# Ledger of designs, part 2: VHH binders against Epimerase family protein SDR39U1 homolog, chloroplastic (GC1)

Target 1, 310 residues: Epimerase family protein SDR39U1 homolog, chloroplastic (GC1), of Arabidopsis thaliana (Mouse-ear cress) (q9sju9)
Amino acid sequence: CSSQKESQMTVSVTGATGFIGRRLVQRLRADNHAIRVLTRSKSKAEQIFPAKDFPGIVIAEESEWKNCVQGSTAVVNLAGLPISTRWSPEIKKEIKGSRIRVTSKVVDLINNSPAEARPTVLVSATAVGYYGTSETGVFDENSPSGKDYLAEVCREWEGTALKANKDVRVALIRIGVVLGKDGGALAMMIPFFQMFAGGPLGSGQQWFSWIHVDDLVNLIYEALTNPSYKGVINGTAPNPVRLGEMCQQLGSVLSRPSWLPVPDFALKALLGEGATVVLEGQKVLPVRAKELGFEFKYKYVKDALRAIMQ

## First folded at step 21 (VHH; from m13 with G58Y W99T F102W)

Design x4
Fold by OpenDDE, fold request of step 24:
Structure x4 (fold): chain B 310 residues (1-310), chain A 118 residues (1-118)
Amino acid sequence: as target 1 above (310 residues)
Amino acid sequence: DVQLVESGGGLVQPGGSLRLSCVASGFTFSDYYMGWVRQAPGKGLEWVSDISTGGDTYYADSVKGRFAISRDNAKNTLYLQMNRLKPEDTAVYYCARGTEDWGSYDYAGQGTQVTVSS
């Protein structure tokens, strides 16, 4: 617990209005850092982060991002986080493009900043989809990339972030399935559980590399403040579970049996191509986080779920 | 209340041009990501084009080089210039307000019919 009074940072954040972003902004506010929200919907962001509750916060539309990035201590790029909505084929096609575009914009802004006003740290989100899907494989930060579409997206996404100036420390957080209150994976899963009596989603054999949102935010925060946080860092809890076990635990917390499985076709009907996010997974271990001495508050999914449902 | 009202649709021959307009009200238009989506008969909703608050434009592959999205913030109006129209462009075109999440929309208009036929 290095209680070293961290100097005030100025942090520019994309994806600030998202599930993870909101919590990060709250953390930054709580620790008295200067916050610059990089948004494509200024009015919405202003509703989410009213000035009365976030004194000193700067909310910038895209045309104003340059002024925010310049002079920032660090940039957190969260805009590419998965959307837990139904995927149309058109949306799927746009997933890659949108993430690469926003990351490219951020990197360009960093690179085009004068040296004296250039952020020194870029924390950029990516996904465990980098590793592809497997029911049997175990993946860490040294594992090769997968061959599916999501892996391709992640490769290009990460590659774009790595184009940041050589003097900028880049941390890539490969984020697993994020668990938290009023959002994330649970917001998607709970309705299914309510409809189907808490049964497993799909076969239940797919791996579920989860992380509590608080741990993820802490991981991002450490990446902002600790120079050792460089390169790829898996944002996953130390004890991934199979989806069947996850469903069992969730059912237990919701006081529901988990005996009725949700068929793949039902998931596909409701989520479209986004069903792959639920139906396919990989076992990912946070080896780098462990090496860095990161302490997870929620090491086990049961504890995470209990905390969330309180 | 958020309102989006499309206009400019109609019947046009292949190779022809149309310009769609969308007038927004009930919100600060300039602060929002905007886009066009379309739905052809018997098909699902298809993304066509987006424009950011900063004026960055994006297009589906099917319309790249033929369509141009633009906005006039002073008039609270979104435009879609459609050139070299094809029969496969026949659809109801909807103006849509983008959310903070990329690829998502929270409001859409009633739509305007575009028919490309010889």
Scores: ipSAE 0.028, ipTM 0.500, lowest interface PAE 2.6, mean pLDDT 89
Fold by ESMFold2, fold request of step 24:
Structure x4 (fold): chain B 310 residues (1-310), chain A 118 residues (1-118)
Amino acid sequence: as target 1 above (310 residues)
Amino acid sequence: DVQLVESGGGLVQPGGSLRLSCVASGFTFSDYYMGWVRQAPGKGLEWVSDISTGGDTYYADSVKGRFAISRDNAKNTLYLQMNRLKPEDTAVYYCARGTEDWGSYDYAGQGTQVTVSS
């Protein structure tokens, strides 16, 4: 009978129409938080969040963002995803400057808000690409950045978010490969897996540091509500696998054999410069999230895949 | 299917100007965030400019104050006015259709070459 409005946050979200963002909006609505969708296209966001199904949601194009960020309790910046998935069809068209520009605008709007109306927390997405790739290395939040292009993008992305005013708590979530129903990395992987006779992409030896979308959304939610969540937090499940094991378990669930690996040259022909993103990976452990007491619902990829595919 | 056709490139002296055009078809142009990206020889793609459905414009630092993006929704056409061109602006310029995810594009044209040299 009673509203939960006394604990209500007002959360401005960039990237809300994406796979992760939609689920975050649903999670926030479940606890009666007010949501302001910061979008490039108001009309497309309204199709995804129609007013009849999402009463009270505010949808704002960039010219309207100032009035949404001012007076918000918090901002979640998911703009620039899905660079963290490495399976996105957009990987060939990833543009460093545009992603950094949106993050810079969000930070400027926060910093230019009057202190009494300024958001107190910024949760900003980044990616495990920060660490570079390795078949042998193990990375945690204290590990240095890699030297490749994606690591450079992540460093600049994080550096831009860190320009937020010092009285704003910033949590940077370095997101792994996000798994979930009806989207995410699996929506991209399944067609490639099936088109290439169900085998692993490349050698299958690359690390696959993944997270179930429900755990990622809960991690973002904890970062919004718990002041101990600050600084860099790896958004990865505690038990990464090699891609070969991932493909084997996916093949079992899809009732397809998993015995023909996809050759490197076929991926390069199809994906061009983006092939490296799917041919290499990194083992990333959620050390900070464990220190903070975060409870992962899906610790093993087999359990995540069963839940998604049922 | 979706088509983006760039034109207006060419050879120009440093300090000169060019106007690029991109004619769109196969989708409702007015519903999409649009942008320009470029690729210099031997380099990756570089974002240049975006324009929202409502006409708000955004620019990379390297072109801010020199380039102006615009759109004509009645003609399904995206423009890039490039002024005070520098040799560093030499690249193939692509018209790109934005996705709902910030920083991502799902289609680009074949590109138009801009060469800035003496």
Scores: ipSAE 0.000, ipTM 0.395, lowest interface PAE 11.3, mean pLDDT 81
Fold by OpenDDE, fold request of step 24:
Structure x4 (fold): chain B 310 residues (1-310), chain A 118 residues (1-118)
Amino acid sequence: as target 1 above (310 residues)
Amino acid sequence: DVQLVESGGGLVQPGGSLRLSCVASGFTFSDYYMGWVRQAPGKGLEWVSDISTGGDTYYADSVKGRFAISRDNAKNTLYLQMNRLKPEDTAVYYCARGTEDWGSYDYAGQGTQVTVSS
């Protein structure tokens, strides 16, 4: 089956040095696309993406972003994800501001590009926090936005991305909890798990809308290459689970018991207001991805965890 | 080792001005996003201003129009010009090195005290 060699793209990527971004860049390299890394730390990016391993890669500091975006086929905006830092009230405010700023900058660069050199696709990351939190609700791409802070952040974040020129196809990926090796949510959860005998974080009843990082990268890639990928697309696996189940599965994979819950105050002490990300969740379904015919490699959390921990 | 050393703090009257400096060492200063954060008594850490490697500047609403962040890459120095200072600007000001993640810092200095009082 002669896999139609996809035409080479030139892709500018923010957040390239992040957990998701690195994997995306690797995918882009593997498929022989031209990569332009839009970074705040050129030195760090150069360390992560050395020229010897990434021939032709362009690493651009912010002053050089204009030249990178202009002439790019597409832009992937992953800067700001994941939100994994301890939240102080001040940091919380900055979370929204920083994400809006970078997205706005990217959009401005796209919009200010000459038409003949303007990217035709913007894939911009957002979060399932858009939907708010619920223990009982089920959310899809048509569900209304929540009323909490994260929902507000996501609304503004998405709104900023949507200011891209009308001729630019915008795909908004509302990303769930990303699972993968050596990063993502597991990097945060595993230490807690080890400290507190593998029990559930919080009540365990909160929904955990997860996605394997490989599936997420594939979803982003499809969004880059498939014109049908437009608008909001949930980046979540088809079978979300309760956090208790997640912890149980994780415990099983780690060969540890999962009976002792981590108290809320401990999470709050360590994560501050960011604890809400762990303590509260929502059941999100990837309805749009399914409609688009996206095939998840990891449909069940058990399989994802096994793959990650092997 | 990464080091950030702040200076320039002091006591000023309301409406006064100060210029903070931060000397960086142990890394390629020009390749990093830099910022200022502050901590007032009894309050948490507050973001003040950031400057990109390319010189793009960002400010918290509370200081916008009054503070100016700048950098001299040749001197490995970050600056914060603070004008029209208010009592609410009283805080320890920290120079911080930004990470790739927006809003995050991986290193900060010891801080310099800024006190605005009549």
Scores: ipSAE 0.031, ipTM 0.518, lowest interface PAE 2.6, mean pLDDT 88
Fold by ESMFold2, fold request of step 24:
Structure x4 (fold): chain B 310 residues (1-310), chain A 118 residues (1-118)
Amino acid sequence: as target 1 above (310 residues)
Amino acid sequence: DVQLVESGGGLVQPGGSLRLSCVASGFTFSDYYMGWVRQAPGKGLEWVSDISTGGDTYYADSVKGRFAISRDNAKNTLYLQMNRLKPEDTAVYYCARGTEDWGSYDYAGQGTQVTVSS
């Protein structure tokens, strides 16, 4: 069958300085795509993407975003990540509205672009929190939204992205717990292992729907380049685990015991009011990604952890 | 070490005005985005407004045209002028220091209560 070489894209990215965004920028640059970083702080973004190491990257603060979005082939909106920051020491409660505002501005800039200069693809982040929590339910992209506050935030977030012009292909990626070497949940879990002999957080019965950051970045890349990627796509690996098993496997990879549970009160003391998020979860399967033929490099959490911790 | 101290809240009738202040210390104020977030009773935190290091301002739809955020970098002070107040503006208002991660602030003050009631 005939094939077509990939044409260069120009991709505007919000959230580019974050854990996922930095890896996405590297992936896009490896294929010689033009990148426009849409940031809150130009000086911070320049520290992360110095011109010496990233020649040709455009960095724009919010007042300059119009000039970047207009003429871009595609937009990736990662702003508001991590929505599942159950392991982050930052502000302890989800702040409604700030994620929606940035997504709304991105959509407005797309829609107000002249048709000949309008991006044709929007890949927008959302989260598995859309489904709510459950110890017994199994969720796929056809499952209804949950009833809790985080599910409400995710519904509004997704609804805002869907206001993009009908001629724009929208892919919504509901992201699970992202695993990688330089941040995310693992950076927070390792100190607990060192302090408490690595036992599970809380009961250990909660679901842990995870994805290796390289698989997530490749999923975003496929959504940018492959027209079949549209609508809702779960960004989770195919084999979710209970948190107890996650902790056991992390302990094994670190050569540490993993049988002493972390008490709820200790977790609450360290994380404050955000501890409830890490004590709950949902089993989310990547049915759409499988149907699209996406190849996960890390299907099992043990393999992902070994690769990260080597 | 990082401190954000809000003031200026109170009880006001609908249609009234209040000016909130937030005095910052323990960091280089001029290098940070700053914002106001609020929490109504029984509700989650809601974003109200941000101001960039360069003075660009951004507002939630619910307050646009009624509220004005400003900063005085010489006094390390963030302001929120609140006009034409409505009962739905009743909340605790927090001054917050922004991060690069949208939807996140790494420090917030103790909050100041604003009550709009007739």
Scores: ipSAE 0.041, ipTM 0.550, lowest interface PAE 6.9, mean pLDDT 82

Design x4
Fold by OpenDDE, fold request of step 24:
Structure x4 (fold): chain B 310 residues (1-310), chain A 118 residues (1-118)
Amino acid sequence: as target 1 above (310 residues)
Amino acid sequence: DVQLVESGGGLVQPGGSLRLSCVASGFTFSDYYMGWVRQAPGKGLEWVSDISTGGDTYYADSVKGRFAISRDNAKNTLYLQMNRLKPEDTAVYYCARGTEDWGSYDYAGQGTQVTVSS
């Protein structure tokens, strides 16, 4: 199987210092691609991606983004993730604006690049919140948008990304709940489990559309390299579960009983309005990824959790 | 505990000027991106201006050329010089600590009222 040596890409990445972004950068490095980190904190990024370990990496603050985007093969826009943080009313109001602003900036940089130096691919992150919340509905890439705040955020977020030049291939990854080591949703959930003996969060009936971080990174990578990856692609594992089941599995992996539920008020106290992200979910299927022949390493949440806890 | 305390707001006539100040405490001020956001009556939060750790400044189109953001790291203080004020600038102005993500903030002050009226 002659591994067609994939031609070296130059990839500009926003949100590179985040949970997903760091892993993407590591993947890009491992495959010997040129990496340009678009950051608001150069010092922080340099700590995360030291030149010694990432030879040739370019770390750019906002004033330098133009020079990075120009000449890049592709742009990955991960800034704004995750959304599942503590929401104050003020923060909530800024969620939409912040995502739109950074995406708009990236798109403008792409569009204003000379044609010969313009990236040809934009992979832009969004969220399954696009579909709204439902305890009974099943959603795929063709499903309509929800009516809640997160759906609105995602609509505008995606709409902004789609303003990229017509010659730029845009892939929108609607990301589910990301599972991985030392970050993501588990970093938030594990402390709760330790405090509350590993019981379910809330009623446990809400859907939990999860994805392992390695699968997500691989999906993003495929979107960078495969021209068939265009439009909306759900970044979710093929077997979503109820949150109760998720908690049960997590408890099992942690060798702790999972019988004591975490009440809604405790989640609201800790997460504020962001508790909605945990308490209200939706069942999302990766139909497009399947059609594209994407192979998930972790198809079942139990396997994902076992791998993470090893 | 992270604290941001705004001051300098008030009533001013159209065309007038104000200088807002924000004193930060509870964190290493110099290591953070800082910004101003505002909320007009009946409207949502609007981004006004940001300043990077390196001193790069950014402005919303609505205030560009009229407002100037600056910082004094030695004093842990953020400033917003507002010139040529318009009635549309009437809002509560908040000092906010920026995150890694563009336009995202994790802390804000209590705000200071700016009223532009004849």
Scores: ipSAE 0.027, ipTM 0.434, lowest interface PAE 3.4, mean pLDDT 88
Fold by ESMFold2, fold request of step 24:
Structure x4 (fold): chain B 310 residues (1-310), chain A 118 residues (1-118)
Amino acid sequence: as target 1 above (310 residues)
Amino acid sequence: DVQLVESGGGLVQPGGSLRLSCVASGFTFSDYYMGWVRQAPGKGLEWVSDISTGGDTYYADSVKGRFAISRDNAKNTLYLQMNRLKPEDTAVYYCARGTEDWGSYDYAGQGTQVTVSS
């Protein structure tokens, strides 16, 4: 069909080697789009995208990014989204500045491209941490930002992406907790859950605003292809749960009990200041995505978990 | 077991210099991006600098032109030369091992205190 040929994109992707990025690359390749991987490490990216399995993919180290961004129809910026390590005992924290650096470089490369070769769409990742945490609040895309450190990082991250030339359509996706089979938050939770008797971390009353990785990839894809997708869009499924419910459903799917909570003190002793990212959350609703008619495949966490764990 | 051991911190007057070092063990040092992050009192972690496996260097705007990151892969050691120090540079400085995702590190050392005060 002529539509497939007429709509072929060339997409430059930062963060392509991460969990979300790998799935996005597969999705774009399935529709015959050209893909340019913008990476910190060319050799590691080539291990993930070997030429025999990914013919025609371009892998570019940082010095080569200019030539890839120039002539791309679109850019997806996923760099700096540490979704695979949230529940790890490693000391991995959200770090101000690194996302700003990469995002600033991407925006500069877009803005310095000649108009005839400039990408027309930037889809840039951000996080639901923008809103801060609350056990009682409900957030949508019109809600104000929180006051904590991660909210500050998200504000600067988003502000940097918005410096793209005014003729570039910018979609900012505030991503929740991504659930998937071989990565994301769930892959880190399963060993921890099994080791600590399968109970919730802390009180279990913290909000868990999640999204299945397939829905997130499709949301990004819609943002690339549909001009109505602009501005801020929450990347969360429509039915957030409390962490206690999440753990209960995960235990059921794993055939493990979920009845012994992990105390705050024990978690703080293991993670120090990093404990707050697992002890607190926010209820974030996908109001803009619903207004745009986006169809979530996984609306309820039990269905997402069953699909992942089958 | 991955270990990162920082040293070289201390009390310095404004305008002074310090050189931090970080000795790495338990992994193939040359295969990893390495970085420095810092935490000022009562603040979150702030990225300072990265160095790639190929030796390319990157700096936060707040330290560009004053700090220099380097690595010696033969000694498994990461360095941060800090010049023209300001009171705003007062923080615990952590040596960190990078992941494939920008803005993420999977291991950090215990940190070394840098205090810039009259």
Scores: ipSAE 0.020, ipTM 0.494, lowest interface PAE 7.3, mean pLDDT 82

